VHH binders against q84jc2. Designs and how they scored, part 269

Target 1, 232 residues: q84jc2
Amino acid sequence: MSKMRNLVEEKFLEFYESWVIQLELYLHQLLIAHNNNTMSETELRHLISKLTTHHKAYYTAKWAAIREDVLAFFGSVWLNPLENACSWLTGWKPSMVFRMVDRLRKSRVVLVEAQVKKLEELRVKTKFDEQKIEREMERYQVAMADRKMVELARLGCHVGGESVMVVEAAVRGLSMGLEKMVKAADCVRLKTLKGILDILTPPQCVEFLAAAATFQVQLRRWGNRRHYVTHS
Short names: E, the ipSAE of ESMFold2; O, the ipSAE of OpenDDE; V2, 0.75 times the mean of E and O plus 0.25 times the DockQ between their complexes.

## First folded at step 15 (VHH)

Design xf7 (framework vhh_6qgx_2; at its last look DockQ between E and O 0.80; V2 from the best seeds 0.00; counts 0 for: pae E 8.3 > 2)
Fold by OpenDDE, second read of step 16:
Structure xf7 (fold): chain B 232 residues (1-232), chain A 126 residues (1-126)
Amino acid sequence: as target 1 above (232 residues)
Amino acid sequence: QVQLVESGGGLVQAGGSLRLSCAASGRTFSHYAMAWFRRAPGKEREFVAAISGSGEYTFYTDSVKGRFTISRDHAKNTVSLQMNSLRPEDTAVYYCAAPEAFSWYDLDSESGYDYWGQGTRVTVSA
């Protein structure tokens, strides 16, 4: 399990590094598009599509990886401590993106009343979905603490081949539950993003995506710098 | 001028029921979530319940779940809180709250709301 775990971490780390590089490239394009009002709606939609596809690719890879080792994503080694600290169930908290939307609203972006109505409803829905997941997680944690974790703790005290198998089985059980929760969270993330993009105009989408990508990239950069300073 | 006016508070015995109402004037809040907060004597104001603009989604603090029901009437521009099985610990001044605009704040956060009523006092006797 340890070897497999390490392999999953290594592979995903490589993937993520490449993914982030590509994200930075797209961010550059988004910024250009945002600052240049000469792009056609078709061009903007194409750019948006590229970004959405890029994000879909991330989750595709993630879901493949979590099937192998979901625990690798709790305390992700490919993320810096700051990124991890900002993580909710192995990713960004869905409701957090509305901070970005609000920022846009307070900027030069003019949202019509119909958009505001939809966004507000979506925000509340997102919160509802988050809470639902959190409740399920709590239930899961209680259930696991009562059974699996106790079993694992007991088994950890016994050194033997048979004990290893039992521990592995217990870990698998725990992992399955966690995987379900992570996927549920990811679904909320994807639905939230889709919802926002469906409400916003193409120019607004570009601005939103640029803001989101900027935040992500800056969080990574800033976190990395701090990490190096503390360990140098 | 935007105003929220609470009503329906009073003295009730433990196990009793009250229905609070909040009437909004000056603007409509149909697009936005509205909430109830309460402040017990000697305590800070706390979240009680919230309802989405459409009314489809409701949120409650744990201590009132199953006992309180938040609802809204768009035609009347009101939000209501049906309180059943009241307990002495429910004694508080209850406030209606609404946002001015789109907000990213959590529904259970005071910072998510810009307009507040004067409150209506609920006293539950043992």
Scores: ipSAE 0.577, ipTM 0.839, lowest interface PAE 0.9, mean pLDDT 89
Fold by ESMFold2-Fast, scan of step 15:
Structure xf7 (fold): chain B 232 residues (1-232), chain A 126 residues (1-126)
Amino acid sequence: as target 1 above (232 residues)
Amino acid sequence: QVQLVESGGGLVQAGGSLRLSCAASGRTFSHYAMAWFRRAPGKEREFVAAISGSGEYTFYTDSVKGRFTISRDHAKNTVSLQMNSLRPEDTAVYYCAAPEAFSWYDLDSESGYDYWGQGTRVTVSA
């Protein structure tokens, strides 16, 4: 048996490629809106809503796929090696959105005092939530190496139906635990994104979303360009 | 003028404890995260811990997590770092840091902080 893509990987690869194409289209709309004073606040809110819905669609599809095969999201076949190298628990590190905005767009975001208070609190809360999840992942890694798991692995080397069933139950339990941690990480991502959007004005939201989408698209292009140079 | 003044450093045996304090004057930082950084002899400055404006959320570098506790007192305009189970590798000059305004820089990036104290020296002997 070769390392074939399973059905979950094939289906999500098709979904993700389409999702990224639509993200690039939305990025184009965000960049136009950023420099266009003719768009009303209502039109800006509609565009922001389209982006929010687009991100929610990603997590809806991801969580459905994870229920079937969470391991497909570790070293994902729909991501290039650079994207995979930059992943934190199967996705972007939530606190990284602050770095993306700063590094890719040094625009003048004039924040009022109420926004500053809320953003500073959210920034530290995001790091706090990340650290909590990292502790859970450490506990998971320790559990994988404990005596019970080592003993179950040894049983899997023996000829017998009993050993096979015990090992299969243990593997299923581990997958369920990993799924729970990935969903927890995704919840921090969504809460961080929503938190920022709730604090910013519609024009500031457009600028933020444009910066974030630009980084995601450029990271993918950098990784793909590196592959092209290597193979051509 | 804004000033941050650190105190509480000293010489301590491995396994011991020290409490550092940072007193801010010239303005309040009630809406801003404040942080502790340290610099070991001949090394670059590294992040240690940060605390949110409310004091509700804290963040630590992995090497001190579970051993150090950061806290703040708005009435005294101070940020404190309780250091327990000290190790020789904790030997450094410890600095208090605060921002001028909101920054999109990472919480653990020096670039996110504009005000720095002169530091307080901590020496942990084996």
Scores: ipSAE 0.560, ipTM 0.841, lowest interface PAE 1.7, mean pLDDT 86
Fold by ESMFold2, look of step 22:
Structure xf7 (fold): chain B 232 residues (1-232), chain A 126 residues (1-126)
Amino acid sequence: as target 1 above (232 residues)
Amino acid sequence: QVQLVESGGGLVQAGGSLRLSCAASGRTFSHYAMAWFRRAPGKEREFVAAISGSGEYTFYTDSVKGRFTISRDHAKNTVSLQMNSLRPEDTAVYYCAAPEAFSWYDLDSESGYDYWGQGTRVTVSA
């Protein structure tokens, strides 16, 4: 078990804590806009733009960090155990977001048939892309179990510079494959999010973004509320 | 009243082919994904294939990929399953499925579909 945080983990922890605080501030604005439904279309578009920019900033920081250490994002120190348990390839599962869209769809007053058609097409495309990534991960895991890689792991048990270099090369190969898969998953997340926001009207986008931010904040609060009895 | 009616089932030798068809009535499904499921003797119903509303995207369970092809005809409000290189383990009752509305459930989950046909029997002899 490693107790030490490396530099990447320290920097991203600071970034993420600040990023979540700002997300909560945007959530307040989203809830005001959603509950009153009296803001102009221009005002709603500005708020939606702020949320879009905020999410882009997250991925900008994440992609810089995974270049240095992708493994930090598997079991992240800035997330509680519940948040980590809900992760699919270092983030929210793209197809899951349609649960929030389904809530909007069941409110029949909100969505028109043209929007429903486009959302269903996007949902199927999103699942198709997810399946491709899951198959690539499986292929990667099979390749890692390749006889040559197993032989290198056995040789790496020797104490010495040559054995250390073989193990380090294997770890670098693993990290490169994982980085590619994480970026592919993030691209699906971004395409899905942007696709949904493009289909929805500005008031519907505000409702969707509010639901998404609420879920993220509640997941964090529920996971942090967990505690252990220390004297029983 | 929405109805789904499957047809095209029958008895075929291993290695042969069949084409199943599902005719929808009472509603058009051009905006929604549609799917085929099957129930083999002694087993639970399982996902076979799905096709998007546009027809551009298709999904298959691993055991049929490369052998089965799902397609749809919007003018006839039908979805079809071309089954090639049939194996005895493909023996099952095949069901057509369609949703009433958009749903968050996975496309390969029974919970994602609200309308079901009565099924058409496919028997593949060794």
Scores: ipSAE 0.012, ipTM 0.458, lowest interface PAE 8.3, mean pLDDT 81
ESMFold2 (binder alone), look of step 22: mean pLDDT 84; pTM 0.873
OpenDDE, look of step 22: ipSAE 0.426; ipTM 0.778

Design xf8 (framework vhh_6qgx_2)
Fold by ESMFold2-Fast, scan of step 15:
Structure xf8 (fold): chain B 232 residues (1-232), chain A 126 residues (1-126)
Amino acid sequence: as target 1 above (232 residues)
Amino acid sequence: QVQLVESGGGLVQAGGSLRLSCAASGRTFSTHAMAWFRRAPGKEREFVAAISGSGEYTFYTDSVKGRFTISRDHAKNTVSLQMNSLRPEDTAVYYCAAPEAFSWYDLDSESGYDYWGQGTRVTVSA
């Protein structure tokens, strides 16, 4: 009934809490940069580089953790229920970031035709990549209901060293499949993020990263509140 | 002024093939994604396929993936849908769709498209 946190969950929870605190500090810097018209291109690129490095650090830590226990990332203990409900294959859905670019476009940022064309291409490419992964996940979920898996689940309810070993081997196989899919999804996330940043100018990158970080931070805050106050 | 005209529909036996074409006039959509939707009798309009401005990237609804191929010809200002291994469930009126301006709506959302053709009827016999 009661699930105790394993070592992987404890280590990643400590990492994630620190990672989010640093993200909030970077968000503060991005918002200051957005309102400061005197920042040089070099200074903006340095800030963008800090955010890029920060996101890469997340995936480095995540991939190390999923190598040990990918199941920890499905229903993660370091995420609140709202964050978990909004997850697509253990993270943000890549195509959703284009909604942030749309909000950016409607603000003060002027996107030239060449940028719009490249962003549109990247958006369709991202949906194309997502569809490949979603099909693999659907096949995986169907395979979970296979007769052999159902029988192995029943065997796991019986006392016996050999039945325990067979069930553990099956779970290992399932975990390897999930590791592959999670890493594939993370690669699409990183390619999408890099693609957007490569298309945008440094001031536009700052605004995009600020919008994305604001959404992530606010989603966490909303989910952490026990009561939502109306008219606050 | 802007018009989308679909053609290529008809009656075909299950397992057969049809090629639908959408001719755009009044403007070029080379920088925008374009899509095909369909409406079966008694049902709402359903997304079928989309193609990027360049024609390099495509997106399909699951039920047609591997059977249908969307393509573009910029010189002719046309978008085509090659339909293979047709099934009775593919029976519908097929519509070509294009946006007025750059749209960030999901590719499978009708809300992302402003220009629609009159449709071309596809009937797949059992």
Scores: ipSAE 0.417, ipTM 0.780, lowest interface PAE 2.6, mean pLDDT 85

Design xf9 (framework vhh_6qgx_2)
Fold by ESMFold2-Fast, scan of step 15:
Structure xf9 (fold): chain B 232 residues (1-232), chain A 126 residues (1-126)
Amino acid sequence: as target 1 above (232 residues)
Amino acid sequence: QVQLVESGGGLVQAGGSLRLSCAASGRTFSTMAMAWFRRAPGKEREFVAAISGSGEYTFYTDSVKGRFTISRDHAKNTVSLQMNSLRPEDTAVYYCAAPEAFSWYDLDSESGYDYWGQGTRVTVSA
């Protein structure tokens, strides 16, 4: 199992590095589009479609990888320590993206009342969905410490071949539970992203996606830097 | 101008129930989220519960989950908080809150709310 986990980590590391490079290229295109009013709606929709496809590709690869080894996504080797510290259930916290939506209040293409109503409804729905998952995670953590699991851990230390099979089955059950929980969290992420994009106009979508990609790219760069900080 | 008026507070024994109501006047709040906050003696004001404009989605602070239920009546322009299994630690002045416009502050942040009621006092005796 250790070698198989290492192979999953190596494969996803290779995927993720390529995925981030392409995200930076798309960010460059989004910033050009945002600062340039000469692009047609068709061109903007095409760029938005490329970004949504890119994010879907990430979740397709992630779900294939977590099926093999979900634990690789807790403390991921392809993320720096700052990125790992900011993770909520192996990814971004869905409600955080509404902070990016606030940037649209300052744009020349402002939100209309109908959009504000839909965004506020989506924001509360997202928080509601997050709370349900957090309750599931709390129950999972309690279950990990229950008497049966404690007994299985004790058995695994002191008994031969029979204990290996019993412990392996228990670990497989735990991994399946985590996989379902991570996938549920990712579904909230995708629904939140799709919901926002469905509410916004193409120019607003470009601005939102640029803000989100900028934050993701900058967080990675900040975590990879070494700064000498002086306080006055 | 908008005005929020709370009612339903009182004295109750531990394990008892109370229903708080918040009536909105001046304008309707049927399209925006609304929340309840409370301030216990000697403590800071804290978030209790929030409800979406449609009334379909709700969010609660951990200490009241399963005991309190927030609801909305669009016809009456009221938001209610049903409080069950009350504990002495629930003793506080309860406030209804509503936003003027979209806010990037989290639902449990006071900074996200522009309109506040005067409060209704709840006292839970041991």
Scores: ipSAE 0.374, ipTM 0.767, lowest interface PAE 3.4, mean pLDDT 84

Design zf1 (framework vhh_7z1x_3)
Fold by ESMFold2-Fast, scan of step 15:
Structure zf1 (fold): chain B 232 residues (1-232), chain A 125 residues (1-125)
Amino acid sequence: as target 1 above (232 residues)
Amino acid sequence: QVQLVETGGGLVQPGGSLRLSCTASGFTFDDYGMNWVRQAPGKGLEWLSGISWNSGSTSYADSVKGRFTISRDNAKNTLYLQMNSLQPDDTAVYFCAKDYFRDSYIWGTEYFDSWGQGTQVTVSS
């Protein structure tokens, strides 16, 4: 149903533009909190909670959208070409966020030994989960290629649409498998983000979230500095 | 195809005990974390407990800590929940839920891979 797939892209584009605007507002609040040192622990926890709720809202909307059209998330119309080029399985690569964490180790704010140990344990586990998904995606891509070859061979024998129902069933099967894989990747992202936030103190969480949001916003701005032709 | 089947529910008096079982098939059971979740009448889903692939780590919600014990038998592809000191507010449908990976994940119940059909537990006099 091509009309339903087009509607999914339009709806998520509208959602994502609004979501990014709110992320920029939260980034401003994170930077003020980081530079001011006047906020209480309770106020910092509240700000961190707003950011985690904001990220959870993204995955709630994404999972609803991928149930209808998972392919919309491969080469997304709401992302510029630079953002799409930097994507790993429809989103950020989980292990990359530890580079932002490493910056905290080199800043004036010092991580205690227990935190360093827990972060390293989380990094290793995240990389393991990431590699498992990569192997599953490779298996899926091989299966997709085999089915595509069968589809091309069948197309040579069938004209007029007598096998439309069989083709539609196969496409739905491929989409469900891909949806499950995207959800698995998103679960690694959520586990990694939650794990880091659980290990860090509230001021360190603010610094980490500010670094992550800054990178995301700057990547979008760098890609948008070029003149782009608007796509439908 | 992944299947999770819960058994062991029923009617029990306050202060009583029940042991729930979840039999898994269609996947490599000892490669995944497993969870117990419940839903009381008219309420949302509440995560209760999680166990890692090798039983090396377990976690519990504050509402059941000290009363419930999660365990697994990988040779039998079975997950267990031993429930002691049951109270009327433990009345709910209890679900077995499969994680995407080796460790149980507790950010939200909506992020589990697969769910069983549920088994009813009623605690009343």
Scores: ipSAE 0.082, ipTM 0.538, lowest interface PAE 6.3, mean pLDDT 84

Design zf10 (framework vhh_7z1x_3)
Fold by OpenDDE, second read of step 16:
Structure zf10 (fold): chain B 232 residues (1-232), chain A 125 residues (1-125)
Amino acid sequence: as target 1 above (232 residues)
Amino acid sequence: QVQLVETGGGLVQPGGSLRLSCTASGFTFDDYGMNWVRQAPGKGLEWLSGISWNSGSTSYADSVKGRFTISRDNAKNTLYLQMNSLQPDDTAVYFCAKDYLRDSFIWGTEYFDSWGQGTQVTVSS
């Protein structure tokens, strides 16, 4: 049942395994910080910085990898089926994090009116950006039945010699389009994440990041249990 | 047109301090996160620090944590970098960079849409 992995997949899998391990360590620190009201603002900001840096590392690696093979991220072998099923354009759906914020609000976190207003504005913007990307994706998908794809289909029946080059060129074109889409999605993710962190206080950021990390880790655990599979 | 102008660079001895400033114009300053980046001779661009639009969040590279402090004055459209405990390895041209998205996350240098001309910082005995 395991599919063959290419070099990009193998490398990213290794990276991701390590990255997740580190995330779990940070999660532990976040939880400690969350439960420790004696931590200074400086300490909290430092922890937040660690997490943001960690996330930067992920996207740095991702973007490097997608330049080589964006298709590897459509059906990521380092993710279990549940994680993949919950993915929107190779990652978490940006608007989803607002549910986490809502959960925070329902907990002990008190947001001032200005924060609530800004969060709502951000939510609206995020949704708008998501929809924009989705429209572009739809446009892309419809366009897939264009001359290039028709040519690919034709060549698929008679692949040889010069036809291979044409097929490769067509595939590259498709991949470039997908890469742009993935990058656009990632931009919305990053915009949303920073937007939230910009609005929240350091203690609130810690709580939010803890919630986000918890969700990510649990989703992975749930998926692994369900499918009896390890991706390491 | 977006303009960023860095100032405050210079020659300093190891262990010394400098404060860089970046004056922004041509955009709504308080809508964007701002960043400091540097480029040492023969090296690539290195992100150092970022600050949110409202100063509610800051981030630092490991290389400068505990030594550098990023801040901003939105009323003055100015970004600051307080650099303490400077080392020879901190010698570089320092740039301020604007996030290309409103309220965007601090990311790599490739994700900034505007840069200043840079200011030279030299740490030498």
Scores: ipSAE 0.008, ipTM 0.236, lowest interface PAE 9.1, mean pLDDT 85
Fold by ESMFold2-Fast, scan of step 15:
Structure zf10 (fold): chain B 232 residues (1-232), chain A 125 residues (1-125)
Amino acid sequence: as target 1 above (232 residues)
Amino acid sequence: QVQLVETGGGLVQPGGSLRLSCTASGFTFDDYGMNWVRQAPGKGLEWLSGISWNSGSTSYADSVKGRFTISRDNAKNTLYLQMNSLQPDDTAVYFCAKDYLRDSFIWGTEYFDSWGQGTQVTVSS
């Protein structure tokens, strides 16, 4: 077993470190906007657009990387152990963001009845999508232990033209299935994020994005501190 | 394997109408959102319209809102785009695209699961 990073892991690590640094810069801008009551709706929408573009850039890079090596995203080397422990199908759990919205509305965000209703409808749809993907992942795990997979593992012990081809085809099929599942999970994340931003006003969007970015950045800092202490 | 086949493209005069169809196979059609996307010569992909798994929600790009209508027939595994008041700027290859999820959402054409080969629509100048 090697602890050396492969090329996909090295490239994504470099990308992710840059992406997080830029997220921190956007977080600073969000906090300034939140404290400045004179910003126009157009200015707030522009800032929100920068954040949405930044999150989309993450998924563009991620999808390019998982096409090459989807397994790199399970136990990712660019994430610390705390971040990895909190991951649901290689990323944040979509329904988690509704708890963040609920926290904000109790503090400073005043939501009208129409917004509350739309957020509840989105929450229900998000939960349904999550459960559907969880069932697909369960079926994937069961398939890894079924008769066909056991037979293919046995064939893999015998080097020969036909058996090698069958094993390679099966492994490619399993990898493609896992890639599709991860992409479906990412689509739930994107749909949930977009849905919340479409329901909230621009000032509420700024508060929400600031809270989300703060949590993401802080979780990384907490986990990095734990990692350094443990490996001293 | 997923297959999407577009038909109904052709030459049409400005102000004319055209109806595109997309026949789907290899997946449970009524479990997924569907979309129409176009690409004009020398330009990037432009999302036009999306429809949820059960036709309960539809969405349109501002460039086609009021002129184009998306619909689906789940019994026939077919997606439609009714195009009215066609303009020379509507000249493009039109693609149908499958979502990863039951609802259609748009944040980028790169997030669609599968695409058809496209059908050419030419609006004479």
Scores: ipSAE 0.589, ipTM 0.820, lowest interface PAE 1.9, mean pLDDT 86

Design zf100 (framework vhh_7z1x_3)
Fold by ESMFold2-Fast, scan of step 15:
Structure zf100 (fold): chain B 232 residues (1-232), chain A 125 residues (1-125)
Amino acid sequence: as target 1 above (232 residues)
Amino acid sequence: QVQLVETGGGLVQPGGSLRLSCTASGFTFDDYAMNWVRQAPGKGLEWLSGISWNSGSTSYADSVKGRFTISRDNAKNTLYLQMNSLQPDDTAVYFCAKDYLRDSYIWGTEYFDSWGQGTQVTVSS
C-alpha cells in the first residue's frame, strides 16, 4: 500500500495531464498570435483571458487537493524529476518570471518608461513576499527540532492508543502549517502573474505568456526525455 | 486564532448609506491586505473591494466603483466599508476577508486566508 498512489495523487495526476495538453494548445495559439499582426485587441484579450482562466483552474484544483494532502505536492508524482528539481515551495519561483519580462525590453514590442517603473515596483514587492515566506519555511524547519517535537517523535516509537493519537495530531498540525505556507507562495504567484498582465499591453501579454508556456512545456519535454532514458 | 467580526449591517432604504466595520484579532493586522466580499441570495461570492497593508492601494469591483469606499485603521485593527447610494441589488451578506499577503486584489474569493461570519445588509423600502 506504501507503493500505491493515494486517491489525491491519482486524481491530480489525471487533472494535470489534461491541463498540460490544453496548455500546449494555448501555446500554439499564443505563438500564432505573436507572429501575426492581424489579430484585433479584442481577439488578443480573449486569448489572454483563456490563459488566465487556465492558470486559475490549476490553482483551484491544487488548493482542493492540498486541503486533502499537502505532502502530495512535495515531490509530485505528476511531475518528472527535472520539474520537481526546479520547484520552489511546490511551484515556480515568482521572481523568475521577471527574467522573462526583461526579454521584452529587447523585443519588437518595447516597454514604455511607465511600464518599466511599475514592473520594478512589482518585482520589489514580489521579492519581499518571497523572502518572508522563505524565513517562515526556515522557522518551520527549525521548529521541527525543538524539544516538544523531539518528545512527540519519541512517543511515536511507543505503541499505545493515546500516544498514537497525540502523534497523529502533531502530524496534522505540521501538515496544516505547510498548507498555509504553500497557499501563501501560490498567492505570490497569482499576484505576480496578475500584476504583470495588468501592466503589459495585449501584444506584450501574448509575448510574455508564450515565453512562460514555452519554458514550462520545454522543461517537461527535457525531463521526460531524461526520464525515458533512465527507464529504458 | 484569527478572528474577524463584522458589524454595521441592517435595513436601509434605496439611496441610503451604511458603514460596515470589521474588527480583527489573532494576527498582526498591518501585515496583511484586507477585502470585502458579499453574497446575495441565491448567488455566489462577489469580491467588492481590497486595501493594502498600509492603505497605499485600494481596488474596487465595477459594480461598486464610485459608491463604496474601503478604509482601515491599523491602530484599532479595524477595516471599514462606507456604502453610499445603496440599491436593492446591494442586498447581501457582507464578509470581511483576510489576504495571505500585504497587497490586495486577487483572482478570486477562493484565495483568501480567513473570513468573518458576515453581516446582513437589506436595501428595501
Scores: ipSAE 0.557, ipTM 0.801, lowest interface PAE 1.9, mean pLDDT 86

